Miniprotein binders against q9usj1. Designs and how they scored, part 4

Target 1, 298 residues: q9usj1
Amino acid sequence: MFSVGKKISFILPIKGVLQKLKDNAQKTVLLDATWYLPTDTKNGKKEYLESRLPGAQYFDIDEAKDHKNPLPHMLPPADEFASYVGKLGIDRNTNVIIYDRKGFFSSPRVFWTFKVFGHEHVFLFPNAFNAWKTEGLELETGEPRTPKPVVYEGAKLNKDLVASFDDIVKVIESPDAAGVHIVDARAHERFLGNVPESRPGLASGHIPTSINIPFTETTAAGITAPKPEEDLEKVFSSHGLTDKSVPIITSCGSGVTASVLFAALKECGFKDVRVYDESWSGYGKRANEDSSLLATGP
Key: E = the ipSAE of ESMFold2; O = the ipSAE of OpenDDE; V2 = 0.75 times the mean of E and O plus 0.25 times the DockQ between their complexes.

## First folded at step 3 (miniprotein)

Design fs4
Fold by ESMFold2-Fast, scan of step 3:
Structure fs4 (fold): chain B 298 residues (1-298), chain A 80 residues (1-80)
Amino acid sequence: as target 1 above (298 residues)
Amino acid sequence: DKEVLIEISGVDPETMRKFAEEVQRIAEKYGVKVYIYVDGDTIIIWLRGMSEDTARELIERLRKLAEELGITVFVEFGTE
């Protein structure tokens, strides 16, 4: 018995986006997932209201979250996710294409969120605004269209895509038995603990046993696009990630850039990748109270 | 006082040096304390001792500078 499967990328060039919009506009929703830090003068929702890719709806990771958790943009309960995306006109059969104005920064977080709740037809459109402008296409301005709300059925949190603090502890207490790699997407000097975390209450350093692969090693033209698959293969193999069947947990500051690594690893065919949702924003506080959770240096 | 951490990586050494030099100059002009750490292709900028309004103005100015130098990797960790 011999069968060959064709690899279909979830990362779309503009031609792929335009083809999906042409073939089934009624079953395709564009999502603007632009997000900025609170200290930024820019606001993703405000920019979306001023201009967008035609027909795009806005997805706010700080609105579609667990409102009972003080940590930033933690995953919402499944029923709240279903309610939120249903209002955007998204049902389980919708082709969801996600972009952000930085290019490839916050859109992977929303992509991961859809995958977590079992959505099959979800795609990323990197470098979207530049690609759209280069094709000579116009942006939409004025009041956004309000879609007809739909019922999103069957949203269920897939634990195979989400890591908890308990999952991390299991790895660090028994690394040989766990057989899992923890990959930290933060800058190397933050990982080493050589610079203080800017927010109070967080330890400086990293999760014991973790491998540091700054997410920018996986992006091209800054953060506007992921590197080509052949270059991603070299990045991951240079860090010892050669066996695509070995489970990986990605982590960062708050789960946003850990999702960039998630997308890059999945593009390279890694079969078991989870994102540590709270990342250093939660773990770093725990590590400040318990030194057994903290490593520093190489 | 507000503090801001900025991370950039995967940028060529000459462009990183130019950016770091301009960041130092701008921080001095604003009277803000700055710590710049460079390791390989990664630069971390830690800005301290400023009001929230000054932080937002300074971040926007640094973001514009990064765009002018072709740097698109500009991640802020201030209030996140």
Scores: ipSAE 0.000, ipTM 0.291, lowest interface PAE 15.5, mean pLDDT 84

Design h2
Fold by ESMFold2-Fast, scan of step 3:
Structure h2 (fold): chain B 298 residues (1-298), chain A 88 residues (1-88)
Amino acid sequence: as target 1 above (298 residues)
Amino acid sequence: SEWREVDPNSEEIEEIALWALLYYSEKTGKKYKLVEVLEAYRTEEDGYTTYELTLEVEDEETGKRYRVRIRVRITPDGEIEVEELEEV
């Protein structure tokens, strides 16, 4: 085999979604991954129960989590992931297409989660509701269909996609030798430490050596879609991310918007990208107790 | 996994065929025009998606048409790989 230098995107336009839905050779499941910040009054599951793309199942990042960890939506054990998605009708060979009602906000978190457990055929459908309406298609309302449960075999956590606190510490203790960039997806004022954290017990500031690229710099029309690849290239290069072989760890408040950066970096061909699952929700508490872990300002 | 027949006129298959034709043109130094995708088959194994396509192509300089069979593999992370083309 020879590489042609062209990559097929995991980000699907509506035509690609419709092609996969009508393909009788390969089962496709649509997932509604709508999730809102704790400060928002909206509830993703409630909205899913009111309307959805036809046939879509709901994926709840607050249910599919490590129940032994007090931090929000930490990755579940492999067996619990397999059980959860099996109940949604997803097996190892299923095409999984993920959308969210904001467009491109929480769906990348679920995309990353499937990749972490070794699922190959997983795709993102940004701006889904607007694209669906523009194509003249109707949403499904009323009681959602209960899927036929299946067995998901071979779920295994891929450590090459997940960063731990110990991985972060290795970077900040030897930044010149580590050869890893930490990229923080939070708003610039939160990164600088100028705005109080909404979660109790967290320090205000950022991980030492980290680069701030607010996830909104990588999205278009607000947060409804990722920017085109050529514009993403300009965003990353403007922040010094020019070598696509250099490892990157993305971080944010709780791992959701860090996954938006993960998807954007992967779309641009960055080879080694990990998400810091704990993000500021765990690190910020540690930094409150140990000032050597905390940086403030630019 | 078993090979499955796929619609040769689908947008997905046309895109895969055009990438394979780009490789054929680069390998031979000649410019080929895609005339038609005659047959398309797909198989999936261990996260790889492999296509076997039969194409009719035209040499833009001579106007001569060739039937070629190609395999195109998409890796789990979406990279495209093309096997050596065979005339049929």
Scores: ipSAE 0.000, ipTM 0.335, lowest interface PAE 11.3, mean pLDDT 86

Design h3
Fold by ESMFold2-Fast, scan of step 3:
Structure h3 (fold): chain B 298 residues (1-298), chain A 88 residues (1-88)
Amino acid sequence: as target 1 above (298 residues)
Amino acid sequence: SEWREVDPNSEEIEYIALFALWEYSDKTGKKYKLVEVLEAYRTEEDGYTTYELTLEVEDEETGKRYRVRIRVRITPDGEIEVEELEEV
């Protein structure tokens, strides 16, 4: 049987979500990770307070962050991560199932964050609201349930999943020796430097040597769900990403859509994928001050 | 086992204090703000880690301040339990 030995996906259909809730309700936490770009008029926390999947807690990437860093939603210290998720009723053994209201936009960022701190039982539920409605299930409204807080033990930052500015510099200074691909998830015109960045003080362009794969090339029905694995394989191979052992660093504007690429690459079995947490929000400021860090055009 | 004094302003103690304060707020039905961790002690025995904290808290509606002594235990399996909670 050809399918015998197929890897179990961390991306769950509704049947998988309902099964985990049925089998381990007290050890399963649903997280609403809805987040919108600063230019959007919608607010994820406000929408969560109006309605949610039953029992869901809210995870705010702008609250669970390094408060000493001026850049948006940078990873918190391990102890602050532990305290944040512990307040949501999440311990090391909890099944964490993450969704967002756009379908597959900000939930991969929270998924990556859990993986960075060593959480094993973490899953994504794309197209969650549409799938929930299709099953005839009702949303929860009113005051969210306050969970019993728990201690999250053993939170430890896995440096194999996070890239720093220094890691990027090492790649661009010695690209042939580094053997690492930098993949930029931003829209192609932003990558080329043809449009201004919305944040002041940022250069227009991209990291030298980087490959542009807009995250929307990896999603289906807009940004509602990831493409099937077979289509993702075609997307990555069309950009020359055929060797799954070659290290990849994903980048975007602020780390959110870079995490969509992270999830898509991991679904395809790429062995070594890191997210550049700072992304263009930090690198672009440095590139504005040092033109040797900046590339423009194709 | 012997109680050891711990820096009340450490990240560790702030984390434990927030859990203890949540329990105090839940028990009293009021919303309390952490003003200061005044004292912190820790002991370890049989795989349990036990903290004894003295907190100054503020009732957000009245502005009135109270001192609370809270004993918090972490089980060998990582569960947090408020063992004692009392006003000083």
Scores: ipSAE 0.000, ipTM 0.100, lowest interface PAE 23.0, mean pLDDT 84

Design h4
Fold by ESMFold2-Fast, scan of step 3:
Structure h4 (fold): chain B 298 residues (1-298), chain A 88 residues (1-88)
Amino acid sequence: as target 1 above (298 residues)
Amino acid sequence: SEWREVDPNSLEIKWIAELALFLYSEKTGKKYKLVEVLEAYRTEEDGYTTYELTLEVEDEETGKRYRVRIRVRITPDGEIEVEELEEV
């Protein structure tokens, strides 16, 4: 006779969010990580200023980035990350709960970013606005409170969570020996190279040896929530991802939906998952200049 | 995956139309000004959002106006792709 522990998920239902918000023994900060495509007339910061979950601070992936890098929303230096989140009232011991207004689209990118810099107590709240409304809870409106700034100490980039171009090259040079799967989160027609990329200078196709799992195969009710674990297990096993000890690198267009796959894989217990931060926005330019880096078709 | 009619006067549709015409101008070297969005349809399939728009455009060199049908796709990760632009 012994205790059988239940899996503790980093994905919180509303009851888990409310429990952490009411616990005065440990500080909790809610982050609104809403990000919209440049083609969308909606603006995440504008919507945050109009309404939010009570007490939420806004995290902008286009502000918390490497300003010296022309690629979209690349990871900031560790000191700039620490400065940015410290201004939001977040220190190393803070519980950070991240949501976005689409449900489960941009919030996993911010979740991954916190994990990259060594933050331990970070959680996702999918389908947040619908869950909040269903519980009969009110949104906060008007001017958001400016939090008291704190010092975020010990931010350090965890290389075990980030893949570089050199890491990708090592896999494609010796795919049978590398023992790493590259998983592309883009829609299948983009992966195949059947449609042109919208950005100038990018090749159409995919990284050689990569497996295509469009991120929408891992989400439910559109993109509002991740699929249940049992359904995620079926998705990953149908693509040959059956050994949870085999390292995986996720990639997409610019790192946002690769982070959705990161969260889904972690929820299923995959032990070693890295996100290729440049994704196709960097790799596709290199592949246009060097065709040995490019694959097309199935 | 059925096509749904969308308000052609919405800010979303006008933004998409202007971006699509800009991208088409960069690709072809021809400069068109958006006069009006006449019709807009939207469908969602496999994480793509596809728009089919009927536009009135003006050739900035000649001042002549044309009706064009443009199909534009938004990928799941937010890239815009112009599939077709045809005079109707």
Scores: ipSAE 0.000, ipTM 0.156, lowest interface PAE 20.3, mean pLDDT 85

Design h5
Fold by ESMFold2-Fast, scan of step 3:
Structure h5 (fold): chain B 298 residues (1-298), chain A 88 residues (1-88)
Amino acid sequence: as target 1 above (298 residues)
Amino acid sequence: SEWREVDPNSEWIEFIADYALELYSKKTGKKYKLVEVLEAYRTEEDGYTTYELTLEVEDEETGKRYRVRIRVRITPDGEIEVEELEEV
């Protein structure tokens, strides 16, 4: 089928954000998805409580998770996702616009999470604070408004967006038969196995057959925004990702920056992209116990 | 971009100092002990956080003390990369 005209992007400039916020026919909720490593002195929730885009609710990936899994920020069960977002005033028909204070770092993780549970109207607002300030708009300060809880109906995990360890094993055991590219979003030296992992029990290296595209190759002005689509096309083609119908699984340390690659690949029209939720936090422990799971070097 | 002074006695700064020193000890075949973090500076660029730390360290075999400057980069996904270590 032919499509005439531009595809509708899920990445919104400030004009698009403001247009959705003023549309009285469709409810819009802004989510502040700012997340920092536990060892960082900064705390996303504390920063949210001090200031935010007006009306924004806070989405905590360390709260909206599978509490039975010891790995960081693993996807919650569908009913727990529905309960969490319902308390934020979000139902199935809500426009959800997600930002983070780094610009384009943790917001794609929350974007992917909404897509996984079947939410259709979800968008990213990169470089949000700088864009807001440039338009002369003020941030909201003081106590955030508590939204009226709503019922989120029909949350269901879409397996076509999530890769498991078993999916990874199928690729590495029979890569030609699987026809899947695994893309690792981590820094190149970490991918090569040249630096030790900071967590105990994790191997240094990467998943066999995987291609390394550090997520910073897909961002601009540091990590504040994704590169324009034309530049993303060049990044992906330079790594041999030219066929947009070939399935891709993205991976990183714990699923956060793998979701940056997910968003970038989707923006370029790649049809089948899954995120490996465990990423190296789970796989690296397995690889330390089984050397057939581990590759090092280029 | 801009370097900012940070608390040299914070648990995080002590952790990255100890970890970088452990890596250096392994690479040189010597055993160094962290005595004190004297100064700590931080900058952020392209999603990386770079620390410049000045440490007092002790060679556990000789008892001799040195001042060393280390540059440590934390990747956007939280991995520690030691960029340089030099005596001062």
Scores: ipSAE 0.000, ipTM 0.249, lowest interface PAE 15.9, mean pLDDT 86

Design h6
Fold by ESMFold2-Fast, scan of step 3:
Structure h6 (fold): chain B 298 residues (1-298), chain A 88 residues (1-88)
Amino acid sequence: as target 1 above (298 residues)
Amino acid sequence: SEWREVDPNSDEIEWIALDALLEYSFKTGKKYKLVEVLEAYRTEEDGYTTYELTLEVEDEETGKRYRVRIRVRITPDGEIEVEELEEV
């Protein structure tokens, strides 16, 4: 039922996490979605195997992907998503609570992925390890528990949450008529095109008409947690994003940090937000062949 | 295959180093300036090219300088995969 003046957040404090874990009437699965940039020597799976929130399963974005697509981290087919999460003990009615060890870096990507395939009961737990320790709770160590596999039924890709290259082209061909904002989560110097792209075949710059909001403008204590909603509102309004009914497409290098912006925008009540899954890893190759697709500077 | 020393001042090496620093900058919320590529090595296996670079970098906010080692791999279709970045 509709509730005026109230907002139910998908971002849970520890109190909310503990409440869902305590509810025996509805199954809850914790997911450790720790993933590191290729620049890190750390490995999320190795860290998960050493310690985790009690009962947590590991979700590997490098495994749960389209293995036929050469671009990094592309969404898996719906049947492969269903098979992957079913093996983790997740069915359509399961409460899924996602965390990562950075706090709020890769967990939004997995949150978005569940939303894309129609999962209703999915939540984010930012700053999870610090919050858990502060509550005086212990981490689980040793061999992780193997869940009983279940059948995940009815996984279907929701196109209202995913933007394609063709969707981007429609915006840039008619920018004043499209009424869509493209928001780029990459570092500002990369967005401007002031630094050469090191990847062969990628153009330097950004999607024409796009607004640059580096994802780190939306996080606090580094990348440990999202900023409070009041501060996120100020970030978005300072970039002209004041009308929450206007559609937004988020983009980055490969879709991970675009999902951080997706979560932050949704937390602020933006109604229509899609992630451009290919992001610059796909678009930049196209823009190198067609200069009409490329913008540089502010 | 064996590692071969390559020119650290080449445009290709500079671009690889800059891309790795940009990824590290937004990961940490800091900005790093490439001061110099000190050493560069290359090896090739099955169409992949792997580089190991030693860089001197500067934190633009603090002015403090660091030496870092990076390893990057270029796939046969030209994608760059940055495998590690560590302070030395």
Scores: ipSAE 0.000, ipTM 0.123, lowest interface PAE 20.2, mean pLDDT 82

Design h7 (at its last look DockQ between E and O 0.06; V2 from the best seeds 0.00; counts 0 for: pae E 19.6 > 1.5, placed apart)
Fold by ESMFold2-Fast, scan of step 3:
Structure h7 (fold): chain B 298 residues (1-298), chain A 88 residues (1-88)
Amino acid sequence: as target 1 above (298 residues)
Amino acid sequence: SEWREVDPNSFEIELIAYEALWEYSLKTGKKYELVEVLEAYRTEEDGYTTYELTLEVEDEETGKRYRVRIRVRITPDGEIEVEELEEV
């Protein structure tokens, strides 16, 4: 993602999106990755079926998942990922541009998923609906286009982008030797353990040694877009994250907003960032059974 | 709650101004270009963040410029709501 001696941005303004859409030499697929928390009355698939950016396909993180795992939207096996995106018309050489209707909420999760399986040409389009309308462009309505299926070859899970429970345990058992920061994207009161978790069976608190940076500290206009790199630098440095070579593991409730932090950290040039896929949805159950896994308060 | 002045040229204010301008265009039935954010104020209450912006906008068809005062609220879950729009 980040190249030594230069920065390559994966976050596109509308001009960049339009340039890729008109390029006849390279296929581009727009993905609507709109997703809402289970407690929200809104439904991403329903909204996609009502309107979308023209030609956009829908990527459902609750369908493109490991169906053998009871936890929400865990990464699918590589062959199931390949099958899912192939049906959306995406092959290894496709430019994939991902947006969501909140602006910058669930789209980073899908971006991270493509990076995990080795996809090179993947980009984020924050503030997509507002930018599209401001440009004077129309949204598409009615029945979405069914794409011609293609074969996605070479999908392989990159372990350098995914943290497991065992990776977390190694950090908390030897924090001084591990040299890894765990960053929790949840709201501060959830991190402290002052409020109950909405999902049943989860402990209230956080992973020992973790640093709390609510993902909303990295976004602007609510959750419309990521902050500019200069402002992100200030956010991360205010929390002591100044050495970009130190590995970071991001975590949240179920991996969605941890991916917002992933994108923000990568935009700032942090070299080694992993997302803890199960996040608190898995860890919090374990912490109920084993108090050595649980911290509360500051 | 206390209103405080914020940088009208910040990235956050620019995003909010574009959202507000879109709503103003829908309300008037005209297309406006954002010329400048002249002033921006913020207050916070009950998890909501409310902005009051003064914008200079240009009617794309006539080239005439107007000042608009717009109140925008951001909900605790990050949704933008444009509450009030008035020509100054």
Scores: ipSAE 0.254, ipTM 0.691, lowest interface PAE 5.3, mean pLDDT 89
Fold by OpenDDE base, look of step 4:
Structure h7 (fold): chain B 298 residues (1-298), chain A 88 residues (1-88)
Amino acid sequence: as target 1 above (298 residues)
Amino acid sequence: SEWREVDPNSFEIELIAYEALWEYSLKTGKKYELVEVLEAYRTEEDGYTTYELTLEVEDEETGKRYRVRIRVRITPDGEIEVEELEEV
């Protein structure tokens, strides 16, 4: 009787979260990764200060980035990441459980970031606020608790999870030889190039050879949670993504919703998934200067 | 279910508006470009989320701008169904 070892999903239901919180064998830290687009009037940090899951710390994707890069949300250097999470009381052995107030919007970006730096014990908690309330659990209000700083050791960038502009160019130059799928998580109209970009100096359209899977196709209503695995398989299959061994690069506007696709693809067992960190914020600028980088239409 | 006003400038609402207009275009053959979301209301019932959006749109064929009210239903699985679009 081959015990098919239940692959422990990195996506946790509330029962899984509570189990980890009760387990004293490992330190667990909840991270509120709530983030909104700059055009939104809402502020994730402000909301965190108002209410959060008990003991949660805030992970600010606007702080935990490369400040030398003008592009939004570029990965920080490994040492800066280590310093940032160390201040949150996270070390290499800490169970990190990430949520956001929408449910499954910005938390995957933070999840991807932890994976990029080689953190093993990292999890997503979709629809955390609703799940918490449904169980009759209380939120924390008032001033957040300051964690005891720790040293995060051994942070190293895993390049296998990050696609660069050069990686994209290689795919465009040799699409048949590369055998890589580029998946754009943006809205369909943005992908087609039918709408102007909100930022000046960005081209409208998509990366040549890329396919469009709006990230909302992989989430429940209101972006509260990923769809069930069975439904995700149907979505990906409908777009020709059936071979789990084929390399995939995800892209979006700023690297956030590309990580939603990353998480969904990983849940479905895709082995080689990278996030194009620059996404359209970087690529669209390049494409505006070089039309050979730009495609429009379907 | 009680209708709640939501931020018309939110990313979520913007995405819903774009997708709704796209779905509408596919269904009717009319192509609208989103200019602005003016108002947004939300209600929830039985796992479905329904939005009523007031949009400024441009007809791609005529170039005419006008305001429309669109009702969008989102299924528990995240599918977008455009229920109605009316000029206002």
Scores: ipSAE 0.005, ipTM 0.193, lowest interface PAE 12.1, mean pLDDT 89
Fold by ESMFold2, look of step 4:
Structure h7 (fold): chain B 298 residues (1-298), chain A 88 residues (1-88)
Amino acid sequence: as target 1 above (298 residues)
Amino acid sequence: SEWREVDPNSFEIELIAYEALWEYSLKTGKKYELVEVLEAYRTEEDGYTTYELTLEVEDEETGKRYRVRIRVRITPDGEIEVEELEEV
């Protein structure tokens, strides 16, 4: 047992992970979703090839994307998602457990991607390497295991989990009537408009009406794990997010850290949370050309 | 915040030490292998996390071992910055 009562968390401790791995009734696949910012010199695939949790497959956020969209990390078409995960040995009934080496950084993006395409049995394993070693378990090195490809049936985009630019415009044009909170996961100075964006052609600032909750406010030190649920509730309530029925759209630079907020909000029981997949990479280009789309300061 | 002593043998600290030495090697060309974390301290302020680690390392070129102190900062965006490394 992981939780007692009405709620079973999609964030699994090591014992829950091990229980699913030994369950012969339902296949479980571990995914290494390690990814770093473009300015970082570390390479997630290189690290995966050197060592991994036993049997883990690599999920490449930069490969499993819409290759026809110039914006970074945009969701792939449903059939391309299905083909991609099928090659990793994942079908509709597979338990998918996702980790990343930072702990709680890029794995929520992959978690969100699976949820968007209707995969129900998907879970997060934060702080995975520390938990694994503490349990006395060995990492896998050498050649990664090759899974037997399977057919993934029925991938279909769930629009209730994705926000478009048009959705954002509707909120900022009539904020009281929309009743939606837009939450920006970026660092505070980027939100204020005090520093230029690293990508060219992007305005400095934020979406009007949005609030800033830098994603690290929801994580333990080192981005190793989410904060405990009660601390997460304090973070959100301190920013005015107390009514769990109110729709929330998360945003960031390119959709990765917005997914950290997505996972944290869902863990706290927020019912209607969407990720704005374009995030500032798309919005900031438009705001650079149209000042009505741009806000700066607190 | 005040500096807090942390378990030098935890995976978290080992991973931070490994990443710090990797980052150091990219900036300076100096390659050290981690032998052991001897001491670890952590502080947090405004979404930044700073570690001060005392490590035993091995120079990959010479095989000689050193005790070094390294200060590592993790930004709110998750970037790792090595602020200093000194032989102790």
Scores: ipSAE 0.000, ipTM 0.116, lowest interface PAE 19.6, mean pLDDT 86
ESMFold2 (binder alone), look of step 4: mean pLDDT 86; pTM 0.837

Design s1
Fold by ESMFold2-Fast, scan of step 3:
Parts: sequence; C-alpha cells; structure tokens
Structure s1 (fold): chain B 298 residues (1-298), chain A 88 residues (1-88)
Amino acid sequence: as target 1 above (298 residues)
Amino acid sequence: SEWREVDPNSEEIKEIAEKALEEYSKKTGKKYKLVEVLEAYRIETDGKTIYWLVLLVEDEETGKRYRVRIYVEITPDGEIEVEELEEV
C-alpha cells in the first residue's frame, strides 16, 4: 500500500505481518512458498505438512503451473491461477503474505506471480521462521486446515511484468538501441559457462549482453533476507544499474531466483522490471542450436 | 506419463507441425508457411499423443516471421486439435 504521497515497502517485518493478521477489516492469508532446487534432498510440501506459520496455506509452484508446458513451473493460465488461489481462500481483496523456509529464495517467485495476475495486496515476509521464533511465537504442527474456497475474479496476465524469448532476441539484436538491461541471477561460474547445467540439454553460458548479478549478492545472512535498501543500491550501482527508469529483464535457471532480483530491484525503486519466465531452462536449449544466442566468459 | 524431448528435424515432427500450422492458419484466418520446427516435446497419455511445439512461421501476406508456441492433441482416431500458447 501507500501512505499519502509516499510508497511503502511490500517487504514486511514481523510487526507488519502481525498487524495485518489482526486486522478484521481485511482478510489476510499466509502462504508458505517453500521450494527447493531438484538437486536438494529437501521437499517444501513435506516440510509444510510437518510445520508452518499458524494458518498458512501451501503454494506449490510445481502445481500452480502451465501443465501444457514441459518447462519447469511456467506461469499458469489466468483461469487456472484463479482456481488454484481460490481454493486457498484467496480473493481479489485478500492480503497475501508470502514466506519460505530459506527466508528469501522461492517466496519472491510467488510474489511476482500474484503481481503478474493483477493482485494488489501482496507482500513478502523474509526470515519468517527466525523472526517468528525470536518473538516467542509457536509454529503450527499437524494437519493443516483446509480453507473455505472462494472465487478469484478478474485474474489477467500483465504482459508488462513478463518477458518472452522474442523480447530477449530484440535486445541482443540491437543492444545499443534497445535500452534494456538483461540481468542474470545465476552463480557467476554458471554465467561464465565454466560449469555444466544441472538440467540436461542446456548450453553452458549466458544471454549475450546480459549482466551477471548472482541473486546471493542481493541477500543477507545467506539467503535468509534481502539486503537493506541502502546496500541493494550499492550492489546495483556497482554493476552499472544507476538509472531506475531503464527497463530491466531478470533471468536465471527457471525463473525462481530471477524473481529474487525482481523483488530487490522493485524495493530500490526500479520502475520497469520483467521476469523472463523460461529463463535458461528454455533459452539454453535454443542456444545449443544457434551460436548467435550464446555468450561465454565475462 | 512424462514429457520427453523429440527431434524437431524428424520427418514425423515436421508432418505434425505442418498439420498443426494448417489448423492454426484456419483459426487465425491467415496463411502461414512453416520455416522451421525450433523445439518439440511429446507426451503420451490416455491413448492420446500430445505435442508441445515451437515453430518459426512466415506470414505469406506480409513476409514477416513469427515464433509460435502450439499445443497439439492427436486423438486415437487421428483427429488433431491445436491451441496457441501465450508467449510467456
């Protein structure tokens, strides 16, 4: 939301979360968006079923996806998004507060997804479990309660928040004229092409012209929380991102950590930020067949 | 059933792509020419064969080329149904 004449942060400290949970004038739903890379032995849904912030519902990016698309966790169609979140008790007016167990890893993906479908009242709660325990609050355990389903009306995909492969190609074909920065959130060695991709069939390297800002440069205490705004400003300016009116497209392996950069850039006031939903999972396959799509090294 | 990548340059895939593009052209009221099959995936489920295709096509009227993502269902009796997928 906004104070008169001033935008307030969508990133909430625990006191802000507790305030919204106590507000009887507007419904609040907590979402556990815990997700792990395929190489991780942990499972987000299993951990949610064992414990959660009280009343939290689980949002599974591998369930709330385009089932007609073979690429991992691509955005669902608008009607499937509406159906999915409606079953979680979420309508257009619901305050949605999203957290994940790593702190600030997969929750920005779900935050971006809600923004893409036009949801206004959506917030992030980083470092949620540590903050909750520090306040002396108990976690909920046992079987989660099934909410009363509601109808989510008016979901529509906002193309201003999503980049396509065609958008990427337009930038690399005319980089000086495009006036768009592509920012890659993957680890530096993956960006350089020095290590193989964990997913089969993908080229090693990066999108030509892209700037590498590993998402971990924007997080603190590991990946528990975003850096303070002052420190994020320094990170972005050190990479030449000084003009907040210049459009940015974020990319990563499959759109998850590109959404961490999306959230960090929005927190710093960057006006036009899109996530490349396919990211390297789609682009990297095309780059195997067309060397003009692939860059390696710094 | 799991999605599997298939060779986009195979004769089988090119035939499916041509048929899918013919149906897509009918739906849009435009004449498209297949330039290349860029990507192809297949899944077989409940007796249906389903394809996810990325096609490079050319509008015969304008000469402009487009990347089109198409979901294709082939029923056991050989009927073909196509749906254009949003570029996201």
Scores: ipSAE 0.000, ipTM 0.275, lowest interface PAE 15.7, mean pLDDT 86

